# Designs tried in a protein design chat: VH-VL binders against q9nrl2r1430to1533. Part 341

Target 1, 104 residues: q9nrl2r1430to1533
Amino acid sequence: GGVHELSAFEQLVVELVRHDDSWPFLKLVSKIQVPDYYDIIKKPIALNIIREKVNKCEYKLASEFIDDIELMFSNCFEYNPRNTSEAKAGTRLQAFFHIQAQKL
Key: E = the ipSAE of ESMFold2; O = the ipSAE of OpenDDE; V2 = 0.75 times the mean of E and O plus 0.25 times the DockQ between their complexes.

## First folded at step 22 (VH-VL)

Design dd37 (framework fv_nezutatug; at its last look DockQ between E and O 0.85; V2 from the best seeds 0.79)
Fold by ESMFold2, look of step 22:
Structure dd37 (fold): chain C 104 residues (1-104), chain A 121 residues (1-121), chain B 107 residues (1-107)
Amino acid sequence: as target 1 above (104 residues)
Amino acid sequence: QVQLQESGPGLVKPSQTLSLTCTVSGGSIDYGYTWHWIRQHPGKGLEWIGSIYYSGRTEYNPSLKSLVTISADTSKNQFSLKLSSVTAADTAVYYCARGPYTTDNYYMDVWGQGTTVTVSS
Amino acid sequence: DIQMTQSPSSVSASVGDRVTITCKASQSISSYVAWYQQKPGKAPEPLIYSASYLYSGVPSRFSGSGSGTDFTLTISSLQPEDFATYYCQQANSFPLTFGQGTKLEIK
């Protein structure tokens, strides 16, 4: 979309990055440090990539932006058992996102 | 705008297999969501049948006693329900639905329009 | 399995009334309850998630509350367009289960 939607996407991404629980999501998971990750997760994504797509105006619909953020959380929950620090952080950040996304 | 549409036969004979398809438009089924089948019996409420995750994992209502199979075809952007050995008790409106993948909070945020299935001899 | 029991099964009320629908879970589900509105001949539509958060576009006369086992949907001032059947759903664990529904008829 319009200038209104692109500004809203940037504002939401900034709020997600600034949240205390963003640490598992800032950059893609390292293939060297976690070699099996990319065998399990077929569509990897992270906040830095989503931010770059916003900056390049690659999202045409709000739903495309929301889908990438949901995918980010879903990858976390698919790869990480529920009791891990990563899954717990993801649960809290996703809840924050669902509240903030109502503004879109 | 993501939209879900059920399709399949409206009339099925007893003992046959009910086969329904949900076609998703405006979004991708392999994009981080969980996809559900729910049915609504005449004069009764809603019953969850089962779900398939974007990864292909499934969850089924144990009350259906292994009669149900849910599968996905990402190339067609569809997911499907098969319910074997149907009886008149399986007469219902069948809905497909979507929800976010969460840890313990599986709500449905988009519903299809529903398709009526009658099981009659 | 977690059973969701709604009360009442039906209610007849006048425009402007405060209407309360309750839902009781057979086990604690924290705040993981959703509420849906279904009008005749239509699919259910989401109203509330996580017990108290309204979906986008839901009028503010709708509210939800509760935690643990006891949950409430309230319509603060009933409007003619609120004629529908309302369902709660426990979202906490599989199998997902719904309340039996509350049919709201406007006198």
Scores: ipSAE 0.656, ipTM 0.899, lowest interface PAE 1.4, mean pLDDT 92
Fold by OpenDDE, look of step 22:
Structure dd37 (fold): chain C 104 residues (1-104), chain A 121 residues (1-121), chain B 107 residues (1-107)
Amino acid sequence: as target 1 above (104 residues)
Amino acid sequence: QVQLQESGPGLVKPSQTLSLTCTVSGGSIDYGYTWHWIRQHPGKGLEWIGSIYYSGRTEYNPSLKSLVTISADTSKNQFSLKLSSVTAADTAVYYCARGPYTTDNYYMDVWGQGTTVTVSS
Amino acid sequence: DIQMTQSPSSVSASVGDRVTITCKASQSISSYVAWYQQKPGKAPEPLIYSASYLYSGVPSRFSGSGSGTDFTLTISSLQPEDFATYYCQQANSFPLTFGQGTKLEIK
């Protein structure tokens, strides 16, 4: 394969992953560590999954990509109380994302 | 891209229940986000009625809480508003809207076109 | 509840004018303010979120600023299509509340 510039989606995923507040979102929540997570969250998603979808060109519209990212944040805020480290990190990362998403 | 459309009777008699539905297309209501109802009385400003999260949890305007019920039907990709015991004061254009699911920043980034509801005998 | 006091209620201006609308929150809401534009017979359209960030597609002549309790929407050079009613909204906590609106009319 050839070398090409990252697409806007790829770039944004990279930026999200590199963000200091990405740690709750890098991969799916462990069912072992959080036994009730998947009883509450019905559509789990994480940045590694989103990245894979980007790599596979599964997002045809920016809105589809944005929806998955917003789902990721929604899941975080649905499961984690506001005062948790996860929710706080999510709040900051979401704010960052909202700004970057306007460029898509 | 997501689109929202309000629907329901445009005329409601006093003391009856106002029922509206917001149909969402181009996205799923159980796929994140917060879903809002807002109304605007003729010649007046905007008033938040209530919201429902994609999980089904709700928030209501305290001034209307006892009279308002917001629900969602994921199978139809709709969420609905019921306002009981309506009066002329409930005559308004009713909007549904979408915003992000947040902890502290609940803005509305997509709006329906609105539907006029008149309360009259 | 958090009240949003918007001013002025109405303003007359000419094309090319600089217009500023203010919104004061009854308590600090950080930067969690949104601005909307509404034309007659139409739904509100979002302009700004988080006090100062423009939605995609919003002309750069629009800008928002402020934090805490005092917020402003500015149109640097008014265009004919900008005559409308504008609303601020505090987005920080429930119940969500809007300013009373500012009707921007042609002079």
Scores: ipSAE 0.892, ipTM 0.949, lowest interface PAE 0.5, mean pLDDT 96
ESMFold2 (binder alone), look of step 22: mean pLDDT 92; pTM 0.944

Design dd5 (framework fv_nezutatug; at its last look DockQ between E and O 0.89; V2 from the best seeds 0.81)
Fold by OpenDDE, look of step 22:
Structure dd5 (fold): chain C 104 residues (1-104), chain A 121 residues (1-121), chain B 107 residues (1-107)
Amino acid sequence: as target 1 above (104 residues)
Amino acid sequence: QVQLQESGPGLVKPSQTLSLTCTVSGHSIDYGYTWHWIRQHPGKGLEWIGSIYYSGRTEYNPSLKSLVTISADTSKNQFSLKLSSVTAADTAVYYCARGPYTSDNYYMDVWGQGTTVTVSS
Amino acid sequence: DIQMTQSPSSVSASVGDRVTITCKASQSISSYVAWYQQKPGKAPEPLIYAASYLYSGVPSRFSGSGSGTDFTLTISSLQPEDFATYYCQQANSFPLTFGQGTKLEIK
């Protein structure tokens, strides 16, 4: 497609991806690296998946977009103890997201 | 849009078990988030009862822990509260609510309208 | 448990007034405080999260501030629809706890 202004969802995904604390969330967790992840997390999701959904205009409501982002964080906190780097990164990124989400 | 609705008997006898259900619409309860029960005695403030994560893990108010059970039924998209051995002190409006799943920011962003439960013989 | 001491318990004010409600935590909770507004016969509605951020749809006349143990909710210019009871809540750790509430009444 041609050059166009990013939608609010697109812009927020870009900001989330560029955030220093996005590294646990950029793509789905590797089953090879974390063998038990998918035994615990039943609805895996990541920023690349969310970005794809945005690009495909699958989000009709802001709440749907927010739900996927919150699921992403929920999965992180469900699997990772609070003292882990992943959880700490997630905490900061979620805080950032909560602020940005108010603009949607 | 997500909506929460409490339901259950409005009258419970002392020593019986109070049972309430929160029906969630517009969002699957196993699709992230934390789900809360809060109550408010007549003319009083708010008291957190307990919470259940989308995974089914629970947190309870220590003052009520021995008497409270919170569970979820994903097939019905509901989560429930059971409070055993009720007394007049358990007369209150009971709210269910949703909040983000976090490590340190457990606020409630969506509330049900509440349901009144009276404990009386 | 973390206690949230809210003050005042009640306050009378007029439309256009500036009103401040305070909440003190028994221990430091960083910025993890939420504020709610409750009108008679209604469920609480969220106003503020993370001490100072307005929840979606909340008028800009509402503001929150504070960190550590001392927090404030401010209404810069009271409107008729703002007369209600307000609650603070510590959101940092379980058990979650609320302030006693502040009833804002018409003078």
Scores: ipSAE 0.841, ipTM 0.938, lowest interface PAE 0.6, mean pLDDT 95
Fold by ESMFold2, look of step 22:
Structure dd5 (fold): chain C 104 residues (1-104), chain A 121 residues (1-121), chain B 107 residues (1-107)
Amino acid sequence: as target 1 above (104 residues)
Amino acid sequence: QVQLQESGPGLVKPSQTLSLTCTVSGHSIDYGYTWHWIRQHPGKGLEWIGSIYYSGRTEYNPSLKSLVTISADTSKNQFSLKLSSVTAADTAVYYCARGPYTSDNYYMDVWGQGTTVTVSS
Amino acid sequence: DIQMTQSPSSVSASVGDRVTITCKASQSISSYVAWYQQKPGKAPEPLIYAASYLYSGVPSRFSGSGSGTDFTLTISSLQPEDFATYYCQQANSFPLTFGQGTKLEIK
């Protein structure tokens, strides 16, 4: 965790946001649109929240940043059946993330 | 740094219940990921026993399903294996492991060191 | 259940040799194969995921390939630290299953 590592987190989160399959992950799920989501998902997280944590220097280790991203995908696969557009987007974005995370 | 450590008795009598615990450090077990039990029989390959998701949901090897229970204790950051009605065939090195929660690509990226369990009278 | 048939069961090789290990799935698993290296008395260590992607820190002399049912792990120039047992794993569906292992020994 240093200035160079924090810059790498910022670069990676920007690449995730730019990815075509980021749309389910940009912001927290709306309770109005998905009423049961927060009954099932106890630790919600999204890319805008992760980016804010990067901006506030809240990640001391790369593993903490990686774990928030993996929690985001875990929530997606826990809530969404495999055949949904959300789960398919998550599968593609997670694969992209695994490749990019090796650069950390 | 995430570390996994197995613990439990090394010797269990036939027909008893084998009980093992995996203690996780450096990561909360209810913070994403999937948590696995795998065993390795003497001089043989690896066998997946089952998994528990960060949410508490479980998957079991059908060959063991009625005999196996995997559970989690988030307050201790541990997940555990109980295998009932053991026989000599259950003698193995038991590993706990972690993998990313994925939709269709379930691999293990962190392993414990393993604990040897012998089933004998 | 998807069976993984790994071959050869053992291989003797010298430092600098090229070694190829094969794994065959009983049904198509796309590219969802992982490879692990295990040294005596140690836990398996992750080597490759998704048939061809190396974990960070894995030397580039290791490579993986294949899709469908036939998968290969290759070590292009064997080093002393590579003498170990290697396992493939189908990662596509439960129950997760492993190959029987390939023991790589020094000649």
Scores: ipSAE 0.725, ipTM 0.912, lowest interface PAE 1.1, mean pLDDT 92
ESMFold2 (binder alone), look of step 22: mean pLDDT 91; pTM 0.944

Design dd6 (framework fv_nezutatug; at its last look DockQ between E and O 0.89; V2 from the best seeds 0.82)
Fold by OpenDDE, look of step 22:
Structure dd6 (fold): chain C 104 residues (1-104), chain A 121 residues (1-121), chain B 107 residues (1-107)
Amino acid sequence: as target 1 above (104 residues)
Amino acid sequence: QVQLQESGPGLVKPSQTLSLTCTVSGHSIDYGYTWHWIRQHPGKGLEWIGSIYYSGRTEYNPSLKSLVTISADTSKNQFSLKLSSVTAADTAVYYCARGPYTSDNYYMDVWGQGTTVTVSS
Amino acid sequence: DIQMTQSPSSVSASVGDRVTITCKASQSISSYVAWYQQKPGKAPEPLIYTASYLYSGVPSRFSGSGSGTDFTLTISSLQPEDFATYYCQQANSFPLTFGQGTKLEIK
């Protein structure tokens, strides 16, 4: 434990997780609930995974971090039609991310 | 960091097929994003040709759809453009570009340097 | 298709001038407009996305505004390196379309 300054990546992940539209992205999609998801999405990723990678200092460049976040959104839009709640949430969260990512 | 580089013959004869390849480095093309082809005729503006999603799905400019094929080769980390039955009107600088995969905001955030293609007999 | 009508086609200005370029969409596209700068013999470089957000590294003298159908790119105080051609692009729907371009020349 202890107080420490969050890195830019850590801070952004926190902001993404706390965002109202983060719910489709918090953890990997359940294969039980969505049986065909992994037939379509070949590189699944979620915020909890990205957070873990941040915590482990696996991102050496901002571009690597951004790539994982963009993959997360790409997967959402690839699988979910535009009119779905997931896609709508993704659209809003991605817009937020694009703005914040410019600070990295 | 991601870099894009166009390559292919700079000279194509009329009625032949223009073939270009965009080689992507620093990022896997099947790791998200949308990949675009854009061209610019000499002294003219920019024209979107088509796009391919990281999944392989494509979108084409309706004015060129019947003549355009965009494909991806993940093993080479490349995506390609084929334009059939070319004419002088297809003389242009051809750019490949990357943009986010979105529902409603398809801007291009990284561009190749472009490659000149001249259609001439 | 969504047409992007860009104006003016060309503009002559001096260093230090305020320059405004406009782009009108044939239908509402919310804020989904990007702006690019292109210098002779070079590829377009992105300036602005989503109408008003500057890419990292773009000087603060550049700004974008607008929503719906009317969009503007403004250079508050023109610098020598800003003489170039600028393009707007609607990013909202396929087919993606660009404005005709604005050539910004030195007076």
Scores: ipSAE 0.892, ipTM 0.950, lowest interface PAE 0.5, mean pLDDT 96
Fold by ESMFold2, look of step 22:
Structure dd6 (fold): chain C 104 residues (1-104), chain A 121 residues (1-121), chain B 107 residues (1-107)
Amino acid sequence: as target 1 above (104 residues)
Amino acid sequence: QVQLQESGPGLVKPSQTLSLTCTVSGHSIDYGYTWHWIRQHPGKGLEWIGSIYYSGRTEYNPSLKSLVTISADTSKNQFSLKLSSVTAADTAVYYCARGPYTSDNYYMDVWGQGTTVTVSS
Amino acid sequence: DIQMTQSPSSVSASVGDRVTITCKASQSISSYVAWYQQKPGKAPEPLIYTASYLYSGVPSRFSGSGSGTDFTLTISSLQPEDFATYYCQQANSFPLTFGQGTKLEIK
């Protein structure tokens, strides 16, 4: 909890958002554009939602924050075949996240 | 602070079904990640048995696939292993583990303590 | 299935020694190898992922390298707590497979 932890979570989310491969993760998937997404993905989440939760101090533990980000990647790989642009972007961004998360 | 704890009988008779449960605390098993069963035979190395994804999808070691079932009970935050028609060759320490759900790099970041299973008459 | 072959099967060494353990994959796995340390009577503990990245809390005397089929784990100056069995794991494709282990013992 504390102000230092919130700053670290915000900095990490900012680094993820600024990464070139963040584009599939910025906002929730559109049901209009992808009609079956919410039939497959039961716990949708995206970087804008995570950032809002950080801003509202909703994460009590660093593990809760990390788990939301890992859920975001899990959803990507569950929905998207590995050769899609979305899955390839997810692979690169997740690798970046794993390196940055060591600093938490 | 994620913790995994294996439970089940330590002794199983040949031809019976081995049933083990992994209880997960500090994280919901349907909230991302991939969940694994691994065993370690006496005097031998580690063998991956299979995995269950947070969504319920499974992957099994082909050497065991007709004999193994992995399932999840999200209401208890547990995932389980059933191995049918056991023989002495199934005597091992059984571990549950967690790893990130990835597209190409399936490493394990949290392990349970392990439970010893002996198959004997 | 991708076979992982570790060498040596055992090594006897003294505190302060440099120790190198190798792991060879039967086909290319890019850099997707993990290393685990297991002390007697305990579960494996993660050391390294993706060939060369240390888990948080792993001492810097541990390092990993390699790509393709040939991978190494190095302990630059052996400490008393490092006497254990070490396993590599290919993480690239199912079925996931482990090396047979390398037992590191006090000389």
Scores: ipSAE 0.701, ipTM 0.908, lowest interface PAE 1.1, mean pLDDT 92
ESMFold2 (binder alone), look of step 22: mean pLDDT 91; pTM 0.944

Design dd7 (framework fv_nezutatug; at its last look DockQ between E and O 0.89; V2 from the best seeds 0.78)
Fold by OpenDDE, look of step 22:
Structure dd7 (fold): chain C 104 residues (1-104), chain A 121 residues (1-121), chain B 107 residues (1-107)
Amino acid sequence: as target 1 above (104 residues)
Amino acid sequence: QVQLQESGPGLVKPSQTLSLTCTVSGHSIDYGYTWHWIRQHPGKGLEWIGSIYYSGRTEYNPSLKSLVTISADTSKNQFSLKLSSVTAADTAVYYCARGPYTSDNYYMDVWGQGTTVTVSS
Amino acid sequence: DIQMTQSPSSVSASVGDRVTITCKASQSISEYVAWYQQKPGKAPEPLIYSASYLYSGVPSRFSGSGSGTDFTLTISSLQPEDFATYYCQQANSFPLTFGQGTKLEIK
């Protein structure tokens, strides 16, 4: 394939994925590993899903993209206590995202 | 674009219950975020009343906790405030607002225009 | 509860002036401070989050700084539309609390 310039959404997803604190968010939580997750979280989402939506041009507005990312963080903080590694990672990544989102 | 609009009676009698609703458009209230109620007495500063998470969990100002109930109706994309046993001290402009769901950074990034509630006999 | 002591309560300034508003938290709240601008008869509008980050659309003459307990909002060169009341807010923990406000008036 040819070289193309990433859209702002694509670029931000790449940056989020590459971030050190992205590990809780790269893919959907395993029901096997976390049996009660989907009893609590009703709208699961992850960076790989968001990336696919970006690739499919499903986001027409920046707000739609931002909403999905915020949902991803919301799910993390809803399920994980504040002192968990996941929540701590989420806190840092969300802060990063909030800064980057201002560029959208 | 997300928009918030407060609605409810502008006049409430003392000892009655103040009921307000925040209607959210352009965004589903159960799709992340935290939803806040804030009020401002005439000529005074801002006072946080309480919040409701997208999951339905609530946080309340301790000074008002016993009198405040915040709830959400996802079917109507609304969240509501009930303040019981009101007095003149509850006369204020009431705002609803949105903020991110976080562990430690609860700022309000979108506000409604506010609705005036007067407590008077 | 975390108290936010905002100062001054009011300040008179002229167009072009540099204006600084301070907010002191009763305990350390890291960088979790937001600033809002409110004009008469209007809802507060967010200016800054996380102590120093401007919302999109906020003029660059606004800036925020601080961490721990001491925070500042600065307007480098006051414009006519900047006369308003400003509020700081600690965003670190519940109950969420605001400063008393600073009314910025025209001299």
Scores: ipSAE 0.789, ipTM 0.929, lowest interface PAE 0.6, mean pLDDT 95
Fold by ESMFold2, look of step 22:
Structure dd7 (fold): chain C 104 residues (1-104), chain A 121 residues (1-121), chain B 107 residues (1-107)
Amino acid sequence: as target 1 above (104 residues)
Amino acid sequence: QVQLQESGPGLVKPSQTLSLTCTVSGHSIDYGYTWHWIRQHPGKGLEWIGSIYYSGRTEYNPSLKSLVTISADTSKNQFSLKLSSVTAADTAVYYCARGPYTSDNYYMDVWGQGTTVTVSS
Amino acid sequence: DIQMTQSPSSVSASVGDRVTITCKASQSISEYVAWYQQKPGKAPEPLIYSASYLYSGVPSRFSGSGSGTDFTLTISSLQPEDFATYYCQQANSFPLTFGQGTKLEIK
């Protein structure tokens, strides 16, 4: 925990944001552009929100940080069929995350 | 730390419905992830029964031919298995498990302790 | 259904030995295999996911390799706590399926 753990969370979220497949996850889905999204997804989350929570030291345990990122991917696969560009990007970004998260 | 614990009757008569519950602590079952039931037959190894996603959607092993229902109770943080019309072939140790919600890499990262169910007259 | 054929069914070995267990999928599953260790009376425990990535806390004497249809779990120097049954699992598609297990016993 402590300072080393917070640096690891920040480093990981920065790597996720910089990944080529981050584009579906950078910001919350627009209700105007995707009207039914919030009827299906009850706990929305995105990388900008997770990054802000890291910056504000809102994660006390590594598991809390991991669970928010897994929720982000869970929402993606729940809303998007597997053959969509969003789901394919999510698959690749989640695989990257799983490798990096083993180090936490 | 996330923990899973199975509960239910150890002995079930043929033709009855087997009902098992998995109680989850340390994580909310509606906060992402996928939740699984797996059983282990004496001498036959491990068999995936089915899964329920954090959203309530389900996937079932086709070998169990709609005899299986998996459901969730978010208020109790539990998910449950019902297997109807049981026979001696359903005698096994039953496990609940958690894994990431994925599109193509469905592995289990947390397992319950298991509960033994015997189906006999 | 993707069948997972695990070999051997049983291995007799001594502490300090190197052991290799193989698993063959009936069709390509890319790298999507997981390995589990199970001790008597206990639940399976995760060892490896995606063919070669160790779970946190798994000793480095465990390693995995393979892609496509052929996969290997290796224990480089057996310890007393490694005598258990090992299962591979294809993780690529439903229904999820497991190998029949490899029982690793003391000589």
Scores: ipSAE 0.683, ipTM 0.902, lowest interface PAE 1.2, mean pLDDT 92
ESMFold2 (binder alone), look of step 22: mean pLDDT 92; pTM 0.946

